# Designs tried in a protein design chat: VHH binders against Putative pumilio homolog 16 (APUM16). Part 5

Target 1, 332 residues: Putative pumilio homolog 16 (APUM16), of Arabidopsis thaliana (Mouse-ear cress) (q9fie9)
Amino acid sequence: MANNNSFSMSTMFNTIQEILNEEPLTVPSPPSRGGYSLFHIRKAEMDIQRIFNFMTGSEDLKDDISVLDTGTLMWMASLMTSDCDYFMVITTNKNGSKTLQKLMGMSDDMDVFFFEAIMRLFIHVMTDKYASYVTIQGMRVFQQDKRELMYDQILRYACFLAGDQYGCIALNEIITDLDDPYYRDQLLDIVANNALLLSNDAYGNFVVQHVLKLRDSRCTRNIADKLCGYCVELSFKKYGSYIVERLLEAGDVPMATVVLDLLACKTEMLIRLARSEYGNFVVCKALELTNEILTADLFYGLVNRLMPYRHLLHRSPRSKIATILDSMSVPN
Below, E stands for the ipSAE of ESMFold2; O stands for the ipSAE of OpenDDE; V2 stands for 0.75 times the mean of E and O plus 0.25 times the DockQ between their complexes.

## First folded at step 1 (VHH)

Design c06 (framework vhh_7nfr_2)
Fold by ESMFold2-Fast, scan of step 1:
Parts: structure tokens; C-alpha cells; sequence
Structure c06 (fold): chain B 332 residues (1-332), chain A 124 residues (1-124)
């Protein structure tokens, strides 16, 4: 068997689950003799419940927030972030998430509490439907020093987030917003370096597709390079075929990489691909684009390989490939 | 039993407006991205607009940008397409489609479920 150094999406998923399971959700502080008070503990618990009700009780809290003084807001921020479980209950609630987003950026002192809580629970926050938007807001409104630390976490966990249902959406928003070339280029490089794994993933493929839509020439070429040799295999798969089609549309060099993979495979494999559920769209697009942009050697390379089988291709429910081939035959 | 039901189509004069609705049932609507796709007589399918599960990402085809607005109501499980300044070229059957994420471009294989369509005719 060949040496297998590939990292699978299943391994990536399991790693995320291990991180989530190992991360402490509750951070209890043992009471000191001098500071221990059951009355104060119960009072804090009641205040936490009151804050939960306030934060989660209404979808539109804009007017209520604007009348609170700075001292009250600072006290609320401190209390909400005092425990990981409390913070997660608020951030994973639709109304709580929206309210936190409105509080962020109002005060640098208050932002310290939110930043520290987000950083302690980074993977948990980034993989939740509502909490992920709290983190995205922080990256938009926090001071530069905090944003850079958050960028470092995104770089560390980029592949793990790409494999998550909500993490991939949040990651795509961050990629779009990220204008710092140092962090942007590193993040794009991580996506490109993992393009084969991500292209085969139910969620990671959206990240690869999103990056290709940015039309970043360097990143697109790096993705094409990493997928070189795998374009035929990917084209038989639902999500893999989406990526290959986007590469065909991404410019001359990525298009050539895909078409050269098609030309390098055995004729039997190429015909099977042209007749397959997903691969027929890839072969059709390759023919259309190579014809359109006058890459005659690539176009006729494909035509010459497919033409002997045009009658077999006509038996497909979608015979657009056969129609293209017929238009190139000598008229009798 | 996933079901998508489009409505709101009809005959309208150039420059007119229509509001299309798509009622979704049989799946968790707010977990899926939604799209509008149209097919004109004798032509292939053309993607019109997409909206993510949370309305955070919205995309439009260049042909409709500035004239059409896509929206969704996750409480009512309904997708909308508000069409202003309609042109004869907008004449098509409009389909509601669902997909596992978001896409700014339509590929037939991206859409898991299709409705029956609603006819929009723009003519004088």
C-alpha cells in the first residue's frame, strides 16, 4: 500500500470534537476565607439570571441599551463574562448574540471583557450559529491589538472551522472582511494548502468556492496546483465537481490545469466522467470554455478523445457534450 | 417530504412590479440557503439570486441587480423575490431552490430541492 500522509476531514472533525470536549465550560474559583460570602454568591446568581432575561428577552433592545449608563454596562459586561457557561448561554441565544453585537465597540474597557471571553471559548463561539457573529463583530470593532490576536486564532483553526456547518460561514465572512495582507495571504495559503481535503468536505467546499470567487490570482493558482492530478477524481463527486467547474471559470491557467488532467486520464475514464451525474457538467464546461477562449490545442485535444464515442454520449439524458461534438464534425 | 411552493407570478407590463413567494415545508428552513432560478422559453436555467440561512449573505445576477430584492422569513418558512422595473427579458418560469450553503453562481448540481415554478410574463 502507498504511504498515506493525508489528513482526512474525519480526523479534522474528531480533532474539533476533542477540543470542544476538553475545553472547560465552567471556571469555578474556590472561595477564599476573607472573601467567602454565601449571600454575595446568591446575589450574583440572581443578577446573572436577571441579565440573561434582559439580554435574551427581546430581539430589539437598541433603545433599552442606549439609556444604560457606562457603570451599569461595565458591570453587566463583567458579570456576563465571569463564567464560560454564562457567556455561552448568552452568545448562543439569537437575542443575546444581537445584544452583545450592539454592546461591542462602545467602550475599549468593556471590549476587554468580551475579547477575553471570546478568546477562552474561541472554537465553541466560532462553531455556533449565533455566537460566531459575536466574534465577527469583535474583529470589526475591537482595537487593532485585539483583532490581531483574533486573526492568529483564525489562522490556527482555519481548517477546523472550514469543516464546520457554522464555522465555514463565519470563516468566509472573515476572509471577505480581512484587508491586512499579512493575515489575508496566510489565511488564503492555508485554504490553498488544504484545498484537496476541503474540496471533498460538505462544508469546506464552500470555503474553497468562496476563495475562488475573490479572484485572487496567486491563491487561485495555488489551489489549481494542489488539485492538479485530482481533477478527474473530484469531478465524479458532487462537491468536488463544483470546485473543478469554478477552476475552469477562474482564468486561463486554472482552466488549463483542469483540462490537462482530463487529457492525461485514460479514454475509458474520460468517457465515464462525461456520462456521469456530475462529471458531465465538468466536461461540457471544459469544451465550452476552451472553444470560447480559442485554446485550440486543449479544445481539439478534448474533441479528439470524445469524438469516437459521440453516439454513446447521445444516450445520456443530458447530451450537450454530444451536441457540441456534432457541431464540430465534417458536414455531409 | 420536502415541498417548495412558488406563487405570485402573472402577466405584467414592462416597468411593472411583482412579488414572488415560496412556501417551504418538510425541512428545517433556517438551516438552508435559498435561491431563485428562472428559465425562459427555449433557454437553459439562469440563476437570479441567493440568500444565506441567516440573510447575512445575499447575491444577485448582474441582469437583475438593483431591480430585484431577495428576502426570507424564517418564522414563516417563506422566501420572497421582489421584482421592480420588470423588462420583457425577465419573462420566465421562476423556481424556488434550496442548497446546503450559499452560492453567487448557479450550478444545476448545487440545488437539492426544486419547486414547481411560477410563470412570469412581461409584455405589453
Amino acid sequence: as target 1 above (332 residues)
Amino acid sequence: QVQLQESGGGLVQPGGSLRLSCAASGFTFDDYGMSWVRQAPGEGREWVSSISWNSGSIYYADSVKGRFTIARDNVKNTLYLLMDSLKSDDTAVYYCATHPGYSSEWYEVEFDYWGQGTQVTVSS
Scores: ipSAE 0.000, ipTM 0.207, lowest interface PAE 15.7, mean pLDDT 78

Design c07 (framework vhh_7nfr_2)
Fold by ESMFold2-Fast, scan of step 1:
Structure c07 (fold): chain B 332 residues (1-332), chain A 125 residues (1-125)
Amino acid sequence: as target 1 above (332 residues)
Amino acid sequence: QVQLQESGGGLVQPGGSLRLSCAASGFTFSDYSMSWVRQAPGEGREWVSSISSSGGYTYYADSVKGRFTIARDNVKNTLYLLMDSLKSDDTAVYYCAKGSDLEYFIEEWSGMDVWGQGTQVTVSS
């Protein structure tokens, strides 16, 4: 990324567009419609300021909106969406985002303005803390044809969004809200197919963790399959260890995948993992769960590998591994 | 059945540029992450860059970051490595690698189950 001491909305937008240009994509075109031109907006500066003040002024503006007539609402929607930078200034403002969310779904005619603006600025909106909620609201209240075009955009940008600090949060809310099995299954498949990359990402790991919490058997099995062979490496890492712990908790098949990875590694690596800051929780959970659900071969496989080194494991004050091993030891 | 074929290597002077290609066949290219790995004479293998199945994620080794760009064309089943500002230290045989069952590469050769024949890059005056 180029170093820039001056940050404007236009500069931020251009940076996002440059990222998209590195990955050529076919984007659905928004429906064509009339509206006030940028020339008209520049000529009516005072009206722009009044709308901005209305949109950003107070959290209790909900009461004020209910008294506005359809004509006024249409005019406001047209004016707000005629300029990309102006729309972004409103949507990235905490109160502006909240007020815009309340306007959405009130009129199909008005929603077309918001839909067009969101589609033009999709990545920029989805990667902002407040503006992302505007897109989420559109997916909840717009007509089905518009929602499907927005779902297509989410599928297109899912991996990019998962890697963003705000995009991952928005993506997780969309995954939770998405009722359509066709789009939901495709989105879950994208997450599962990229589970290894996402599990190693600072933000993408939250998406993998969120999807595992849904307890979707097919998706969880697909994630386990993609992480097979990598569970030990992931368990040494803070976020990777959290994902591996969730796989251990996700049923007998994902649990077996994790435990078999532990059993396949060299004893030196297994002991190092059991003594590590994050890996000790994984090994402990593997022992507890294999014992609890009576998978004797897996449980005793782990016990037999760890038992000769239990004296080293006793030197970790936060580890329960030594306690479990002590309960299974036979006096010699 | 699964085949990877690298091309585009050659002799270039320091500061020059090269574009490497990898033609993939025998599998659904768009379903798999792809990587570039290199091996210099008398040295071990070094991971260079990886790209996700969709192209949405790209990763680079610190030694090449800002100079190399990995890209893919899922319609043409082709992986690319665009190499700029080449240094003598970039001299190596460059290998194309397919991720194992849609998986990414975490360590130097982990998660890669198919390697191409390689293409020689020599940076010398």
Scores: ipSAE 0.000, ipTM 0.096, lowest interface PAE 21.9, mean pLDDT 77

Design c08 (framework vhh_7nfr_2)
Fold by ESMFold2-Fast, scan of step 1:
Structure c08 (fold): chain B 332 residues (1-332), chain A 127 residues (1-127)
Amino acid sequence: as target 1 above (332 residues)
Amino acid sequence: QVQLQESGGGLVQPGGSLRLSCAASGFTFSSYEMSWVRQAPGEGREWVSSISGSGGSTYYADSVKGRFTIARDNVKNTLYLLMDSLKSDDTAVYYCARSYEDYYGSGEFWPNAFDIWGQGTQVTVSS
């Protein structure tokens, strides 16, 4: 096939036409009910396969969906959601997920089927790369009553989702999109209250980083409070150092929390941090920001602790700290 | 509207230098990590470099360390990639991308870390 889109469109059109042209599954005669019952079961299985092919066969369904009547769409929605395993097979497929997202929000009657299926399979849907976007779309296009029930599930499972490879990505999308102040504030509070655990988690650290980028003053201060005493430990780690750098950039109070942790640690640990792969960026940023915003006590506190060891800092690949120190005429 | 627009690509000889620019609009540029990602002909996308919102932290793929420098100008809302000692293997389409989380590519390329992409600029290293 020279044109993949034309080929997929032709196949989809033929599948839809075959489904639409099927005879009603009604029992014509009571004496033959047994035979028709088996026929109806086999036909339903065949229709399920045809719907699967339709849902997964095309990447662009905007024009195709617009030509389907409401009755056909309702029938498809009903069949797709009739079995949880079948719904998951469609939603975890890249094209199936995209197609479902386009069907959602078209009618409240159809959305009932999708909403019920998502709610039954919430954790499975939220922790899959493609299926999670079906839930995100539902939160954007469903009626308020359904969205609130979905928000409640997000609050219930927030920490679990934050620790999952795909759940953390979906959770970050939801945090960005969530405009209801009640649910948004509750979700931000859950992240902040668990900031230490999440900052040390393989995936949860991305949620903490994302929340800090929102620059919500209350949440950022709560995160800073929960990480107080741990900023040095985090700064030795790749993603922990990014979180600490974000706190330094987030305003006077979060910055002070980080710098005071640096000043409270042993000098040997501070020098080791300044020479470390990730911690050198934290120490450098702390010096730059405390100097820039003229917090003299914090700036000179750091300079006085680092200055006796500037020779070690010059001999490391972390020479930017040494450059700052060289600009100061402070006696050792 | 949120937009990223790359420029500065072109044909350069091995050992040469190029400066790529990315103009950002429609968002608070200084609040976001920015990255450069490239795609060579017939290959998947490869993370190249990232810079923090303030410009205080920079990270590089091992293949470009010591040769490329990422920089930003938060007053002009512009991201830069300074490419020195270019090799034929650097031939690719270079994309400017906004990272919704810090991404520094510890393994396989993770596209879900990026929410906004530019259209790309072609860099060809050939004699």
Scores: ipSAE 0.000, ipTM 0.105, lowest interface PAE 20.2, mean pLDDT 78

Design c09 (framework vhh_7nfr_2; at its last look DockQ between E and O 0.02; V2 from the best seeds 0.00; counts 0 for: pae E 17.8 > 2, placed apart)
Fold by ESMFold2, look of step 2:
Structure c09 (fold): chain B 332 residues (1-332), chain A 124 residues (1-124)
Amino acid sequence: as target 1 above (332 residues)
Amino acid sequence: QVQLQESGGGLVQPGGSLRLSCAASGFTFSTYWMSWVRQAPGEGREWVSSISSGGGSTYYADSVKGRFTIARDNVKNTLYLLMDSLKSDDTAVYYCAARLYPGSYNHFSQYDYWGQGTQVTVSS
């Protein structure tokens, strides 16, 4: 069974204009003894049009939400989640997303409708700029049993979401909000186990960086272990260099992992890295962070490899490395 | 006319208990997240506890966890704070506050309605 519906903005615009020109809608009564009728179908269409206007209207709809009774809200929740297109039109709209977030958490019975719609459309919701925040809101306000099922879906699709423009942002928000150690540790483990793949990705690198900022010692060690031996390769790349810089800043063990990788490559490769578009920043940061008493062996390891080639390093645009090396020839 | 009216404050011995209530009127109580916020003399406001609009989720500041219980009755439009094992550090004016949306509970400008406060004094 194929249900590949296409969204139409012209249809939604026409629907809105019809509502502006019609009398106020009343709640449909149950079908009469004569059964199913054309007027009931027409009235139900008008009901969804009013819901579209309410949900996608301006911020001032706040007063209308606060005065609506639970029965009216239940009717709205049921109808807006009854069709995938209805739900997606509402949640991908900036105002619709905000309004739906306001409705979530108000009633556990109403939340069932929102939860089921989110789960049915999970990938579509999580990869949208506005709709993804509906899922994030659900994870904040839904009952525990629903949140657990949502975490299971997040774990299942974590790597796919991390590679998506909006999915990576939503995933980072979820990582920030996680307070349940069971789901938090599993999500962090998925990110760490895939750290090399994600670090090379245009969006996945932001997820690795975010996880490193959490300062979780176990997760940081796991990431460092997975990236060990790859730090030079990563440092030549736009996205990879960001990760290596963050790893240098993440603590003594991750910093040592990076610097030891730099020291393990041939001097010719280290010089090439130090002169490269992205790698020069990694080498410079490694010098800056190891220039302390407790890391002097790492610092002078780097300096001893770089100093004979300082003339080549001077020729690199915007590089601070030559300046750092020059400062060590100046007495007091 | 929106109103939040706190009651149940007073003087109590250390280790004692109090029950605060907050009667809400003029708005749809059951659609709002409710919080207790306290302010000790000469200090800034401190978030104490929050409860979701349906009552399904409760949150507590670390300083009161295990001693305080937040509850609500959406039929009677009343918020409660059950305070046990009171300490002198709990001495403050306690405010009831309402917000339509969840979020950082200590971002006090996001609360739509505030009560007048009720004084709780813990002293021997």
Scores: ipSAE 0.000, ipTM 0.091, lowest interface PAE 23.6, mean pLDDT 80
Fold by ESMFold2-Fast, scan of step 1:
Structure c09 (fold): chain B 332 residues (1-332), chain A 124 residues (1-124)
Amino acid sequence: as target 1 above (332 residues)
Amino acid sequence: QVQLQESGGGLVQPGGSLRLSCAASGFTFSTYWMSWVRQAPGEGREWVSSISSGGGSTYYADSVKGRFTIARDNVKNTLYLLMDSLKSDDTAVYYCAARLYPGSYNHFSQYDYWGQGTQVTVSS
């Protein structure tokens, strides 16, 4: 139900307690004792627990957050970032990450706390499923000077992030979001320069695939150049074959790079590729695209090498290559 | 032995032009991103311009955009900075810098090699 929040810290504290369905802390004994430090420790633990519950609650708190005064927001931001463990517990929680993203960009003074915490924990935040979105949000809403420092960290750790199960997802969103050509081109160059390693990586292949989907001519050309000589090897592999197919579709120059690799390999290898689980799709696409684009020398180069083995190719599952080759023979 | 040697600096009047050169030796120049970085008297280092290893991409600080042009000759292992419409604020020592791996232009500790610098003075 709707809360009656106001622009004061005491009202916010009461509202947090109401939302979290907590009972107020009752002091059963006088708080002043020889063990007074334990009382203060417990009070601080209760405060962080309340903030944790507020941040990680399943309730939609957007309207409640928007009415908080600057003092309350500064207090929350300061306490959440006072310890690395507190920040990570909140940011790695699905709801905590989502709520923190709503707090970011509301105040430049408050954003300093979040920025500093993100920078201290950069790799840990970027390689977590939920915390990575906190960093992405910072790159969207923070002041330009802070965003540039975050871009620098992305450039520094790009290859490591590309190899991580959650880092690769975050990196792909950042690549899409980067509007500054200087930082974007550098990030694309890092991906292209490492295209061979990434194409063979369990997660990095998704980054290469994503970059190819952007249809950036310079980057696609650089990726093709780095994969030149390796297109046949990649085409035997599930995700490697997807990358090679994307290069075939990416324009005349990347297509030629792939087809020339096919033409340069030994005939035995080419036939084995054409009959393989993933490579048959690459060879088929190469034939279809070279015929469609009217690159007759490349098309007939492939046809002439495959045609003597037409009957062997017919024995392969789905025989699509063999069907194409049959259409080129004189009836009778 | 790695060497970056700048030349072409000097005294020019406001609105004038200069062409700086940086001769590189001792490393594979064609694989390095090259940059110009300047330092005015009593000020910190300021990034001016960068060019990709193949020369296909060029980048400029807002203060010089439209006035300066960076270029390279990978056959001659030389970096250039063509400076037009010079202003008194352009007075600085200009350094040639090389970086193998991409990174932030303002993180000067990440540059692999530096020249000794060439003085540019814009004054009447």
Scores: ipSAE 0.000, ipTM 0.369, lowest interface PAE 11.6, mean pLDDT 81
Fold by OpenDDE, look of step 2:
Structure c09 (fold): chain B 332 residues (1-332), chain A 124 residues (1-124)
Amino acid sequence: as target 1 above (332 residues)
Amino acid sequence: QVQLQESGGGLVQPGGSLRLSCAASGFTFSTYWMSWVRQAPGEGREWVSSISSGGGSTYYADSVKGRFTIARDNVKNTLYLLMDSLKSDDTAVYYCAARLYPGSYNHFSQYDYWGQGTQVTVSS
């Protein structure tokens, strides 16, 4: 009696809602705008616009960063991060993001401003096409204590990020860049534990695929375990089939897991899969990879199940499966 | 109701061994990273060890590395800590802690559930 612990999408949504309802850490309110004279406001406005133009300007302006003194850079950093909206406008700009990435790591004192801004807007930054690279850069250049705090946020929101169009890309980059086994392993475990959910998600599947490409044996095994019994279903789907193919290629244990699922399903299902748009590649791959002495039992298991229906498989245009079967002298 | 119940603590001589257990209930134990955290009298909390949800990865503080072993049984919903070669400095209340989303082991505020703790006293 397979305890269908159906991780209900509702639980994920509820968790996301709970996270969204958690009051942002009360970052101390910027000091009260004392009576800055209209002149100061105009100057400040001018400065804000100048900074914006500088940050979002053409790559040629990047050489100008090297000419700026530390005090000016610190002031700029402070001003850019003083307002969340202003920071977001800069970071979500393609050039602004790049410029910000260059500024990051120049000074620990400056990095404090950037770190705080990123943390305040963590989800917003991480789910943006260009702003997410600012976080990635922070993970590379910030001091360890700041990186650790950022890691905590990444881990906390890993599944959410995986399911986001840009978050998944950022997450994959972070996974790749992680040098600390403790954090990397935790992140990989999150992905593995949620492999079924992520594999069925439009963006999450890319994270699973990415992780499988890293060829971490432990993670791969864990993913295989979580997907055990679901490989046939996944194989009918475009991205799911890619994941299953990756599992087949990942080693003996993952391969066996997939093939056993293929062998355990109803014959009608297997034939449908073999003739399906994406599943045919999975079945073909399974046959190709099991056609070895050590896995002969698996290979012949598949062949024996498919052989009676080879005529149906021949009707499928470009069916490599049929070709493989034809090459096999099934002893009557 | 979520419960973490530590047991196995007691008085032991230096060089001795103890086995701590933490019985979990009221939540899906197998999906949580588990940790042991200790607190000595007058001292702050100290992370001791962590184990992944599946038990495949274990981590230890430098102070206990090579002496302590963390393990879990997901069928029994139980976390273990084997403590060998105990020292006087190991005297503390040991807490079992659970976290659904892993993080920095020293960020104690981010753990979801805590046990009541069990006293370990190493004294000659």
Scores: ipSAE 0.449, ipTM 0.783, lowest interface PAE 1.4, mean pLDDT 87
ESMFold2 (binder alone), look of step 2: mean pLDDT 88; pTM 0.894
ESMFold2-Fast, scan of step 4: ipSAE 0.000; ipTM 0.263
ESMFold2, look of step 5: ipSAE 0.000; ipTM 0.174
ESMFold2 (binder alone), look of step 5: mean pLDDT 88; pTM 0.894
OpenDDE, look of step 5: ipSAE 0.245; ipTM 0.683

Design c10 (framework vhh_7nfr_2)
Fold by ESMFold2-Fast, scan of step 1:
Structure c10 (fold): chain B 332 residues (1-332), chain A 126 residues (1-126)
Amino acid sequence: as target 1 above (332 residues)
Amino acid sequence: QVQLQESGGGLVQPGGSLRLSCAASGFTFSSYAMSWVRQAPGEGREWVSSISGSGDYTYYADSVKGRFTIARDNVKNTLYLLMDSLKSDDTAVYYCATDYSSGWYGEDSFLPFDYWGQGTQVTVSS
């Protein structure tokens, strides 16, 4: 009927029982003479296919999995992790990834198999849309000794992962979850030290943005130090402008770094930035925050550079800068 | 000293094929995983494919799966990339790199490879 693409508890138990039987699922007709080696290969292929079908089934197997005995779970874990390519085929499948995540943390002995497979395939698991969540789950449920070894791998590959379309998402989830000060601080230092490269990367900019949202003052200051001299260039870009706005919002040294970059650039570039699609938000925020925080020198430095050109800013869409400048002028 | 030297790049039409080679010297080639990395003009470096030291395990970026094949000859100390069904977006400088097994910190690189070749240009245009 309608259950052809799902696994019930009954279907799951039947599949497992068939796999546990060392006999072939159907009577094979191997060729005579030799063929004993081929017979054993065929048996292994059928067992592997059954586990694949179980793992990638579309039904919610949360309750079904929790009733499996330890011996069955250990056998399944061993078989799934015996071949690196087979493990990847399961983990890169949406349902396979979800099912594997449910199996993790159920038994320390079983987790050894999953941990070893993840460590062997770390980069490939971390850069896949679905498989990356298997590694994230391991960092949540494995024993501390295994989690620390996984954190070491994250530190080793942090910038590579930040530059990957799925690795950056996984890295951000790990940064959010990471409560160990040693590993957290090391990871934040790696991101900050590479902030210029990452801010200009198609995916790495999301990691910089995420880290800035944590409001870690040391890390934010380190990012500002690395972006010093580049704030104007970044502000012309969509995601670069978001990063610069976050530095402004942090106040103190990060804000001063951004504003000093704005003041150091040529007047023509500053006016072009103020009129640009993304840069206008940066210039506006710089004016608002320097005025609010009572940094008069920085505020009036910006006002004095922009005021002669206020008529050009009035003709631009999103003319909030012009409104601020007009509030400082006295009508004659 | 470790040296990696790429060759085989060139101009090819969309749908065409190219075979890249990387000659390795100065280290025990069979003991290191090898990778291909590319960089398009104005873009960052993109990992393309990797092969284990034994050659038994191969891995591919989603953008090239089914079109590219990585291979190695440990007797000749040579890495290969067979590129089929080339697209305009495959245009890039292709680099040969060794997989780095030690950690790195403070490097101005997205990729954890400590030995890189000089690169070979692949241009796909019609």
Scores: ipSAE 0.000, ipTM 0.170, lowest interface PAE 18.6, mean pLDDT 77

Design c11 (framework vhh_7nfr_2)
Fold by ESMFold2-Fast, scan of step 1:
Structure c11 (fold): chain B 332 residues (1-332), chain A 127 residues (1-127)
Amino acid sequence: as target 1 above (332 residues)
Amino acid sequence: QVQLQESGGGLVQPGGSLRLSCAASGFAFSDYAMSWVRQAPGEGREWVSSISGSGGSTYYADSVKGRFTIARDNVKNTLYLLMDSLKSDDTAVYYCAKEYYYDSSGYDFWEQEFDYWGQGTQVTVSS
């Protein structure tokens, strides 16, 4: 019974290709400031190799940053952002990323260089394990005008980032950190509106799970609404079952959405789900929570459909559903 | 290898009775739960009844409860379905099935839930 209404990653990929075909976002011109000069550090002229060694060296060497003068810092920032490939070599290096994060927020003038480089390379930076944290740091320490432009880029690429191995991790960090209610609500709405696609995605499911952990009632109800009719299908899948269990735990309305899907499916499908590797946890959770919350109509709806097949359920790998059915109180 | 062979079907008038048998071989019969599943023309498969390996527990679909009795003879390695008060709606091919654990999202619930199926025996309830 394949569900042809599930969205594929090719849909997300096509959307991204449309976005990437647009003209690059215009970044603000740097403020007019005094020029930077070639400075000496430790009695030697700094060149591209010396900056690279300084940026990517061990953590102990980075304690020296606090003693560098503003001219040296400006020169370094200008040089390391002068070439996109050079900037990416530094930002994708574990130590380089950490050193860059320490340099960010030290000077508004210096931050202009980092902001512009991040904006030019936004997708590349956000989808790298180490470079993504440079962008996250920018969102924490840059001036408000720059942070808002970065939030706009996050909203623009949210679905793409959710589907990426490292982008999904960075997106979840940003969702947690984002305290601006306008941008936060917009981002949560994008996740909820794409909940079916993301729940079926190798990485997007982690974003849906993360958002559900926030316990935002509006967003959770929107996710439940978008997954209505698909809860049984999702519950056969490892990560889909985790999302459905989170909906069951999220309050009366999301719980009802899941349980009503279970009650609406064919009996043979419900029993197959109850005996499946991942779906047994969903059915078990539905029984436990409907009994615990005293939603008797939903609890007995499930019991009445499962009870005739109790023998088949006793032979299931974890037997927990059959045990719950057996533990129901009966008149003495 | 596991073999299941049904017999006992045939044409019967409404209100009549039939006894279906399933001869099992190739496995430790008493260690496995056994089931009867039926399929009417143009319809999907419908689970009818199950019995535990020991015979101590039996389960029935609501549509047959009170009219059908499932039984087993572990000495003869035979599963039975005793059908009473037959109705036209009971017309179907009846299959004997050996249960197994489900560990994947395979195509058919009935194919997934049972290790082996018999060839089936036709029951026709009509005038």
Scores: ipSAE 0.000, ipTM 0.170, lowest interface PAE 16.3, mean pLDDT 78

